VHH binders against Protein KTI12 homolog (KTI12). Designs and how they scored, part 20

Target 1, 302 residues: Protein KTI12 homolog (KTI12), of Arabidopsis thaliana (Mouse-ear cress) (q9lmh0)
Amino acid sequence: MALVVICGQPCSGKSIAAVTLAETLKESETKQSVRIIDEASFHLDRNQNYANMPAEKNLRGKLRSDVDRSVSTGEIVIVDSLNSIKGYRYELWCIARAAGIRYCVVYCDVDEAHCRQWNKERSDRGEDGYDDGIFEDLVRRFEKPERRNRWDSPLFELYPSREVIDKSSPVILEAVTYLTKTVDSKTQDVRILQPSIATQAARFSEANSLYELDRATQEIINAIVEQQSLGAAISRVTLGNELPPIEICRPIGLPELRRLRRTFVKLMGQSSLSGPPLPTDADSAKRRFVDYLNREFGGNNA
Below, E stands for the ipSAE of ESMFold2; O stands for the ipSAE of OpenDDE; V2 stands for 0.75 times the mean of E and O plus 0.25 times the DockQ between their complexes.

## First folded at step 7 (VHH)

Design s82 (from d9 with S100T D108E H111Y; framework vhh_8fcz_2)
Fold by ESMFold2-Fast, scan of step 7:
Structure s82 (fold): chain B 302 residues (1-302), chain A 122 residues (1-122)
Amino acid sequence: as target 1 above (302 residues)
Amino acid sequence: QVQLVESGGGLVQPGGSLRLSCAASGFTFSDYAMYWVRQPPGKGLEWVSGISSSGSYTTYADSVEGRFTIIRDNDKKMVYLQMTSLKTEDTAVYYCAKDTEYSDSWYEFDYEGQGTQVTVSS
């Protein structure tokens, strides 16, 4: 029993990876029952699914619901889609943790040029390809999985542009070994407790707000990093006329900024149950994050 | 080694007060947000309160807002939960939790050790 998240750029060979993994699992010594959840089941073409943010969120919601329903069946569930947003991969990881099952990410690492070529070839064959505008937007917004993140680990990286992906592929065999082996856990300490069902439900119902928080706060982090890279004596980061400046008394490294961002998103999420609702627009999210940063950089002297 | 040691729990009558303490070691305490979470008998884990790394931003669960106060002392590497107007529903094991380095989720926490038992009964 496990949840496998296939991840990759549009037209990066994800479906071939999903099918190959599923067939290898079915043929393994344990003869695993496997279910693939994908976009094809929703009777919409690729361009309809990715036409706009509401359509994408609706697609992710449908995929998530199918996964949530399927993880109690005793099958290995493979979710085959872009799975490009880290917040969404995090949601899938939470479903696996709540169900007490194994989890992994299979990443099809293909450069943009090959993905564009394969998309064009699909379109030329009359198969489901992406409209150029949709394709470029998806490529721009793709959030590459990182092995150090728990919701992206274990991470099995495939390179379809460099090698043929088949049942003999070493990475496929490693994933199969991970998914079918009995892992002895003798650790008595539990580092993370999965929250109550009510807390999980609140989190998932606010997924859209968390996505906007993630995007807006990342833009602020990028602006701080860029301005610090231009000068050594930056004591004030200006973000334009619409936002207050950020006052800094020392250089702030990217790891510290990322930690502050994670903490902000987490505190805001918890507050949504008892305090003001989460920001619904990017500007509101940016203003709250800037205020948070100014308070944190001001130290304990307040 | 990251270590969090909770203390201050005990038996108290409804309407009473308790102060819980958490002593932290093994990490740069002033860089991380800290949280209090609790587990009532026969129920799942509930988030109670959070405090930013500087101490300038705090959050509370609706059920404890106005009754509990989270505070931190970065010089002493301590986080506290001041509890007032305690109710029988506050009976739980209370855990001190460190902000996770691995998750952006607002409902996921790292905690260690046995926690401290708070029993509110006459």
Scores: ipSAE 0.207, ipTM 0.663, lowest interface PAE 3.7, mean pLDDT 77

Design s83 (from d9 with S103D D104E H111Y; framework vhh_8fcz_2)
Fold by ESMFold2-Fast, scan of step 7:
Structure s83 (fold): chain B 302 residues (1-302), chain A 122 residues (1-122)
Amino acid sequence: as target 1 above (302 residues)
Amino acid sequence: QVQLVESGGGLVQPGGSLRLSCAASGFTFSDYAMYWVRQPPGKGLEWVSGISSSGSYTTYADSVEGRFTIIRDNDKKMVYLQMTSLKTEDTAVYYCAKDSEYDESWYDFDYEGQGTQVTVSS
């Protein structure tokens, strides 16, 4: 049981990747049951889905609802769509985490020129292509997956413009191995939690807040690292605005900063239903994280 | 080598109290947050509570808020879960957990040992 998110520019070969992965999984030694969720499953016109922001939000809502319903079926679920917005991929990742199943992203990395050409070729053949205005808008708003982000990892990159994607493709085989393996960790026993979530509304609200919290805290870590690189013994990190400074009595290494950030995000995220509400804006998230760091470092006191 | 050993579970009546203990070794205890998670019979793992490395921040699942208290003793390398007003729904194997070294998930934890069984009978 797993959730696979296919990601890529419009007309980047995503559906070929999804079908190839599904067929390879079905033919594996474990004979996995696989379900593909895509826009066609709702019988909606491509250009109608992306005509305006409300239509796009409605499409994403329908796909997300079908994913959430499907993750308890015992099948491997593949979501085949643009999945172009980081916040939306984060929501899908949260669904996988709540269900206690494996998650990965398969990214079809094709440059805009090839995607534009393939879109034109589809239109010329009378096939389902994007109108030029819609295509260019989607390309402009595409948010490329980054391996550094937990909701974009593990990331399996395919290059349909550089190679033929088929059942023998090395990256497809790597994804199959990941999805069918017995143990997730190399050195320690790691288990996935089932968060105590009462409703879908609470879950989506939490996902948005957690996304903002993760982004804002990473910005603080980047600022600390940057300022420490400017001098050997900086005792105070100033973040601008009205954020309080961070008081550092010794140089702090990146591994320690990453551990503190992971701990903060986890503690805040898991208490959202029983403690203070999670911040939804970057400044509030940064203020809480700065307070946390000052307390953990032994900060300013009387 | 990270080791986490849970104890203190047992049989209790609804409305009763128990104190769970977790003895940690093999890492710098005061540098890591600690958590309690539980697994009811036939169900998946559920997060219960967390405490920061300094003890300055604590968190609780909605279902246990106001009834459970997590505390730590860095000198003794111990984490405790004080449980009051126990319900039949609290019946589970309880595990203490250390924050994961992997960046793949906010919900991943390191587990060691067998856990401790808590049964709340009618």
Scores: ipSAE 0.085, ipTM 0.569, lowest interface PAE 5.5, mean pLDDT 76

Design s84 (from d9 with S30D Y57W D99E; framework vhh_8fcz_2)
Fold by ESMFold2-Fast, scan of step 7:
Structure s84 (fold): chain B 302 residues (1-302), chain A 122 residues (1-122)
Amino acid sequence: as target 1 above (302 residues)
Amino acid sequence: QVQLVESGGGLVQPGGSLRLSCAASGFTFDDYAMYWVRQPPGKGLEWVSGISSSGSWTTYADSVEGRFTIIRDNDKKMVYLQMTSLKTEDTAVYYCAKESEYSDSWYDFDHEGQGTQVTVSS
């Protein structure tokens, strides 16, 4: 009973890692039952899944729902997808936490150049590869897992471009050891059988603050990119009824928006933040980020 | 090649003031947040202060809030740390650091300078 999240760039060897881990677990002394949840199980072309934001949200929703159903079956569940967005990995971690099961991330760390080559080779063979535009967009939006985040830990790092991934790989064996570890009656992370409503609510509220910050900033960046794709003359981005518009005096590229987002998240993570108090809800988080962007784009002394 | 060069450290009496400077080159300076971090003798790295790419947003560690001010000059590609009311506990090597391009961790920076020593003693 565990949830394993496979993470990595498009064409980084994730499916080989997932299959190798699953087979090693099945052959272990405990003969674990293992289920792999992947994009192929939904019978959609890879490019269709990533053609636009609604399609991606639909895919993530389907994968998340399948995970949520599967974690109650008593088997080890491996989610084999990009799992590229921190907020989404956070959601998967919350599912594991609520189910009281072990959780880990397996990251296939492959540089962009090798991923691009492997994608091209896959396409050349007539296999299910990514279209160049979709591939480059996914690479740009990838959020590398970070061991300091509880939803990215424990983190098992594989390097498919530097080594052969097989059942004897040290990192695979470390992951298997973690996942099959004997539960100690005194120090174990036991299954949550019947959490109280207060315990559930408190855990969810704590989780919400970090999740809302991450999700809110991603949503705003996506809206800016989408509206700018309609024309370079766009001077104002509207985000809905509750939020002020973002005023832009020039086209803003995705790399710049990502850097601004990272800086905002880092500054918000500090206890001694200058300016208004930290947000505690989604609307406050979105408002704060919009205000931050407007200051960065237009007001040096305001 | 990213380069960060710190200066302005030295020996100062408790209650004194120092201004640290950091000269940046090799990257688009006005696109990145900048940080000051420090390492006291025999201890780990400690976050001191941060400033957004435009300079309109700043943050400070609780231990230095009200005593330190972080400033940047994008035209000169400089970051400064104005330190006042210095305490013996502020003794450390101070590093200028550039925001990481790839991590959202609040401790992550991808480049730091060689450091400048600040010693606060009588």
Scores: ipSAE 0.005, ipTM 0.401, lowest interface PAE 10.2, mean pLDDT 76

Design s85 (from d9 with A33S T58I H111Y; framework vhh_8fcz_2)
Fold by ESMFold2-Fast, scan of step 7:
Structure s85 (fold): chain B 302 residues (1-302), chain A 122 residues (1-122)
Amino acid sequence: as target 1 above (302 residues)
Amino acid sequence: QVQLVESGGGLVQPGGSLRLSCAASGFTFSDYSMYWVRQPPGKGLEWVSGISSSGSYITYADSVEGRFTIIRDNDKKMVYLQMTSLKTEDTAVYYCAKDSEYSDSWYDFDYEGQGTQVTVSS
């Protein structure tokens, strides 16, 4: 069992790499069973999946959910998508770690000029290509995998613009060797796995409640960011008559706001199994989140 | 490198007390929420307690509420779990966990270290 994450710029030959790896694994001496999880299984046009951040997050969520379900089947699972965000690759690595299976990243390293040309050629043929605006946005936001990061290792680098990727490619064969190594019965891995607590808890949480928490808290973050962008001396964010204001003693960056939001939702999410009860509606969720932020910022909303 | 090193476990009789410690390094400790989680023998991981970066927001699992106390010391980069009235059901490997800065999932988080064993038996 293993999890393989295919990574690369839009139109960098990722699907060819995924298929080639899968076929080579199936033909190996160990006759591995392989499952490819990709965007095509979700019945949405490529441009629809990447039209905006909520759509992208939804796509990543569906892919992650499918991976989480698949890692217990005894198959090698290959996730064929952009996998362009380091935080998302980290989540996939956590799933593999929790399942106690091997993990690796296969990176199709192709320069932007070739990716842009291949995207144009696909569009000209009426195949799955990206709209120019979407393509350029994805290229700008791509976070290249780095071997020194544990969630990007082992890293197998392919160069589709410099050579043909097929079953005889040295890097493909190296990846196959890594993935098909069997544990000697006398030297079994006795390591205790450390599963992700939040991932386990989330499987049994009320999906609707967590969705409402996500939506409500994101609206609060958006309001803070918007109001801070209007002036240098914003010390109070007003959200509406039913919500208390947020007192800010210093400028708060978006990364910090996202971290605080994630912490809040994690603490609330864990309460689905044990701990404090979940909010009953979006307004209650917003009030609790505002209270949480005021406490973290040192404000007082008594 | 991010490191979380747990200590303070041991063998204790039912009704006893233990104080677990977690020493953090390799990140800005005061910017992250910290958690304690445990894994009983032959069972999955169980959430125990969480504390926000400022210490102003604290949560506990129902099974430990009123018996365990989570504390953090941002100056020393430490998080502690004070355990009292220990029960045989509290027997587990206890792990210290850190909030993730890389996940797009708000309900995922990172943890490190080999844990510390707590055994409650007569």
Scores: ipSAE 0.013, ipTM 0.482, lowest interface PAE 8.1, mean pLDDT 75

Design s86 (from d9, 17 letters changed; framework vhh_6fv0_2; at its last look DockQ between E and O 0.23; V2 from the best seeds 0.00; counts 0 for: pae E 4.1 > 2, placed apart)
Fold by ESMFold2-Fast, scan of step 7:
Structure s86 (fold): chain B 302 residues (1-302), chain A 122 residues (1-122)
Amino acid sequence: as target 1 above (302 residues)
Amino acid sequence: QVQLQESGGGLVQPGGSLRLSCAASGFTFSDYAMYWVRQAPEKGLEWVSTISSSGSYTTYKDSVKGRFTVSRDNAKNTLYLQMNSLKPEDAAQYYCAKDSEYSDSWYDFDHRGQGTQVTVSS
């Protein structure tokens, strides 16, 4: 199991690096499956994702949520995005440490002039390029990874502007070797570093809201499954003194519960930009999810 | 096979109203959240609205909030979008879309229809 963070300037060849790494890993002797988490899964325009701070917050939150779910599956997870903010990379590193899995950063080191040219060429071809204003803003805010930082290490540097990135690339092969080697127990003793107060206040608030939402809703699903396993005809799930009960009129299978949970998380994320903010604690998240389940099972509007 | 068929688009003057419909088949409609998304000629695909599988929860893009209302009739396998106070900025091809069965991404859909064109001009 491992978490790989692809990092680089806009239009620096990150997706080619991610795909090449994934294919090389699948062709190795490793029994691990590989999953790429990327912005393409949004079905939203690239410029829409980076148009303003709320849109970027939504993008980072969605990607982090996907990572949190994936790191428990036993597969190698590759996060293909800008990953340009060091505080955000720190949060991804924290997820890997908490999960006890291997972590690394793959950095596509391309100068701004080449990235600007490739962005122009992409736009000229009618492909998904960045608007000039958005591109220049992203370039200005990019925080280059540094191997001295634990959350940026090990750091595998690729240079797409000076070499072809393919399955024979030395750095790709080095990353594969790192990701497939036997576990070293000493590596698991690495302590989590604390970032500056400003980074903690801004970045951790966003990440913590989504983490609490994912965790709280999964705990509710687990409780429903456990209580249903104790009685085949259970009609009411009790979750303790602080939460209302869940009323069920029939046995609810795990696939249906997972769809309901997934939809709830999406609705909460979508509404957070202009509606009520995301729940700030586990208890409020659980209460919102229980209300959602009771309405979906009862169908007052259907 | 999943099939989604939109209807109800047309030419309307600014301030006018249109009601879009989407007929769904090939899947258990009542099990899935549904989306309305749109694309104008010189813009990318935009999310407009989401409705939960029961219809009890809805979300909207900020610019359409208070003007558009999404609803569904699970007995008829039909999704609706009531559009009021239409603006020139609302002119686009409108698509209904089925929530992705396997993805946890916030705007992921696995199927969309052919769309219905909404034109707002005098």
Scores: ipSAE 0.485, ipTM 0.849, lowest interface PAE 1.9, mean pLDDT 78
Fold by ESMFold2, look of step 8:
Structure s86 (fold): chain B 302 residues (1-302), chain A 122 residues (1-122)
Amino acid sequence: as target 1 above (302 residues)
Amino acid sequence: QVQLQESGGGLVQPGGSLRLSCAASGFTFSDYAMYWVRQAPEKGLEWVSTISSSGSYTTYKDSVKGRFTVSRDNAKNTLYLQMNSLKPEDAAQYYCAKDSEYSDSWYDFDHRGQGTQVTVSS
């Protein structure tokens, strides 16, 4: 069982890579089923999915939900989408971690000129090409996977503009070996994410802390939204006797709350690279976020 | 129309100082975290610093920590980067960038300026 994230610029050959990998896996000695999750399964136009940020987030949410339901012992799941956002790849990695399965990224590394040419050729054939504005926006926002990030590793790099991607491609065969290799006590050739808290804490403490941070901050956001919906004049959100209240000078909309949460998570991750480690438990994460919100509200003149 | 306009770049000797400014318009500046990023010739974009929407929290790349200070004046819609003890490795085009409204990724931004050049002579 495994989760494979296909990543690349728009029109970089991701679907060819996904199909080739799936077919090679099906022809291997493994008995595991292989499933591709792609944007076509939602029967939506690509330009509609990427027309604006809300539509794009909705697409990512649907793909994530399908991945979350599909990961189980026994299947290899391949996610064939842009997967261009570091944080989204992190979310998919978290799904694999929670399920205790292997995870990898297959990156189709193609220069913008070839991607642009292939997009035009697709449109000329009457296929679902990206409109020029949408294409250029997606190219500008692409975040290349990096081997040093746990959620981008192992990284298998393909070069579709330089070589034919087929079942004999060395990188495809390397990925198949990783995805089908058994683990025993005599070898450590492959690393499997396991749901054991002791093992996870020892190996993924930073990612575990990010997960706790993500969950704790969402709980605070939910509490703020709930209390504001109960009373239009709420100026103070009470979260319990162990947490300071959040002083709100005005009703705070969900978009602003999401921005504040997003910024906090980013700042904490950035800070942990060279400063205090991330909180490792929910109560510490909640206290840090509440303090952040109160300072932002006090320094941010509404 | 989000507009970001950097200024304050120039030529400086190693050990010198520069102060970069970024004038922001077309959005509610105080609602967004802001970034400084830089690009050396023939290299990719590199994150330098982040500042929260109120200015209460800042983060820095390790190599500039202690030498660079990011700040903002939300009343003037302006972002600043004070760069002290400049080294040849700091030479780059510096851009200010607006945090994305909808992305959950770590360094996702949706707009940047045209940049200002910082050159450190040997």
Scores: ipSAE 0.243, ipTM 0.712, lowest interface PAE 4.1, mean pLDDT 76
Fold by OpenDDE, look of step 8:
Structure s86 (fold): chain B 302 residues (1-302), chain A 122 residues (1-122)
Amino acid sequence: as target 1 above (302 residues)
Amino acid sequence: QVQLQESGGGLVQPGGSLRLSCAASGFTFSDYAMYWVRQAPEKGLEWVSTISSSGSYTTYKDSVKGRFTVSRDNAKNTLYLQMNSLKPEDAAQYYCAKDSEYSDSWYDFDHRGQGTQVTVSS
């Protein structure tokens, strides 16, 4: 079982990638059952669905719901959509984690000029193209997947403008290998997502909160790292925005900061099961995290 | 080498109390959150409680809230679990586990002890 997230600019060849991957998986030795979830399956007009934020949100909700239902079926699920929003990919990742399945992102990396051309060509052929205004908006809002992000990893990059995407494509084969490889105790390259306590509780509304929490805490970590780099004698990190300062009695290394951040997120998730809800805004998340850090740093000095 | 050694388990009657201890060595104990987990016969490993590195934050499984208390003494490199009002369903092998540096899953610990047996019987 696995969830594959296709990602790319409008008209970047995502559907070709999805179909190619699906067919290759079906023909693999393991004869995997594959399901593609796409916008077309919902009979939605592209221009209508991306006409405004509410429409887009509704579309994403539909896709997400379908994914959530499908990941438990034992099939490999391929989400063929723009999936352009980082937060949305995070949500999908959370679904995969909750389901305890394999996860990867396939990114169709195509420059804007080619995408624009292909969109025009579609329109000229009478196919469903994007209106110019919508196209430009989508291009502008596109958030490129990054390998450093857990919800973007592992990342398989295709270049449809440079190469033909088919069953013999090395990247397709790599993805298939990743998705079909048997996992044993020695397998280090395949990540089976395990449900975390934090993610088990956080269905839909909580996923956004967790994303915000993750982002907020990362910003704090970055600020600490940055300020520490300015001088060894920094005893206080000032964050601004009416946040309390972080009191540091010793230099804190990045590994320790990462541990603290991870633990904090876990604790917040655990507490939200029976206690106060997760922070709904970035500032609240930051405040809670700062408080946590101060307590942790202070507690170790006592 | 990281070592975790649990103790304090035993046989108690329903409503009784036990205090578990976990002695930690081989790592900077005060830098890591610690977990109590348990495994009953023919059941999977389940999370019981978490305590932050300094001990300032604690979390509990709902079924043990109000009955169990996790604590730690960083100076002694020791983790504790006070278990009060024990129930038959609390019977299990109890393990101390070290928080992972790399995993967000509570199922993945960097290290876990050998465990101590808790039996609850009339």
Scores: ipSAE 0.602, ipTM 0.885, lowest interface PAE 0.8, mean pLDDT 86
ESMFold2 (binder alone), look of step 8: mean pLDDT 81; pTM 0.817

Design s87 (from d9, 16 letters changed; framework vhh_6fv0_2)
Fold by ESMFold2-Fast, scan of step 7:
Structure s87 (fold): chain B 302 residues (1-302), chain A 122 residues (1-122)
Amino acid sequence: as target 1 above (302 residues)
Amino acid sequence: QVQLQESGGGLVQPGGSLRLSCAASGFTFSDYAMYWVRQAPEKGLEWVSGISSSGSYTTYKDSVKGRFTVSRDNAKNTLYLQMNSLKPEDAAQYYCAKDSEYSDSWYDFDHRGQGTQVTVSS
């Protein structure tokens, strides 16, 4: 049981990736049951779905609802759509987390020129293509998945313009291995009871707080990196007013800072279900993270 | 090669205590957060406790707060879980887990150990 989010620009080969992944999973030793949720299930064409913001919001709402219902069926669920907005991918990731199932993103990384050409070829064949205005708007608003974000990880990157995507594609096989590993599946397969209405409401409230927490802590990391790039020898990182300084006894590299941030947000997210509520604003999130970093760098609680 | 080896499980009566240990090797232990997860018969894996790389921050499942204490000794590459006032509901296979290097998922863990069995019976 897992949730796979296919992501990419319009006409980037997403449906080929989704079908190839599904067929490879069905033919695996475990003979996985797989379900693809896509825009075609709603009987609207591409241009109707993306004509305006209300239509687009309705499409995302329907896809999200179908995903939420489907993750309890014991199948691997593949959601095949643009999935272009970070906030929306975050919501899908929250559904997987609440269901205690594996999650991953498959990204079809194709440049604008190839996507534009494939859209034109699709239209020329009489297939369902995007109108130019809608296509250009979608390209402009696309938010590329980034491995550093938990809602975009693990990230499996495909390059349909550079390679043929089929059942022997290395990245497809890597994704299949991740989704079907029995030892890893048992470790990651956290079965939880169906959430109550109150728990579901808390889950959506927590999603907003965690998103804010991620953004605020990234700003702290950027400030540390910037100040360390100056003066060559920094023992104290000063932040804006109202925040305590960060004391450092050695240069701290970006990989270490990213790991500390990831761990902090992860631990905060886990404890929020049964501990103090998550920060609701950027300032409180920054203060908690600064306190965390000072403890980690100082080692005073060991 | 990342290796995690749990020990310290056993049979105990309700209200008793056990101390679990996890010996880690094959990675820089002091760089990673560590977790305790458990699986009872006929149930899925559940997170029990977490500890930051320095040991300065700890987290606990609500039902074990005040009864369980997680700690670590970075010089010895060892993770501990002190379990007091054990209840029948705490009976499970307990696993040591390393924070993921590649996945940011809250339920994903790298290199779970073989586990140690905890039985609580009168």
Scores: ipSAE 0.191, ipTM 0.659, lowest interface PAE 3.9, mean pLDDT 77

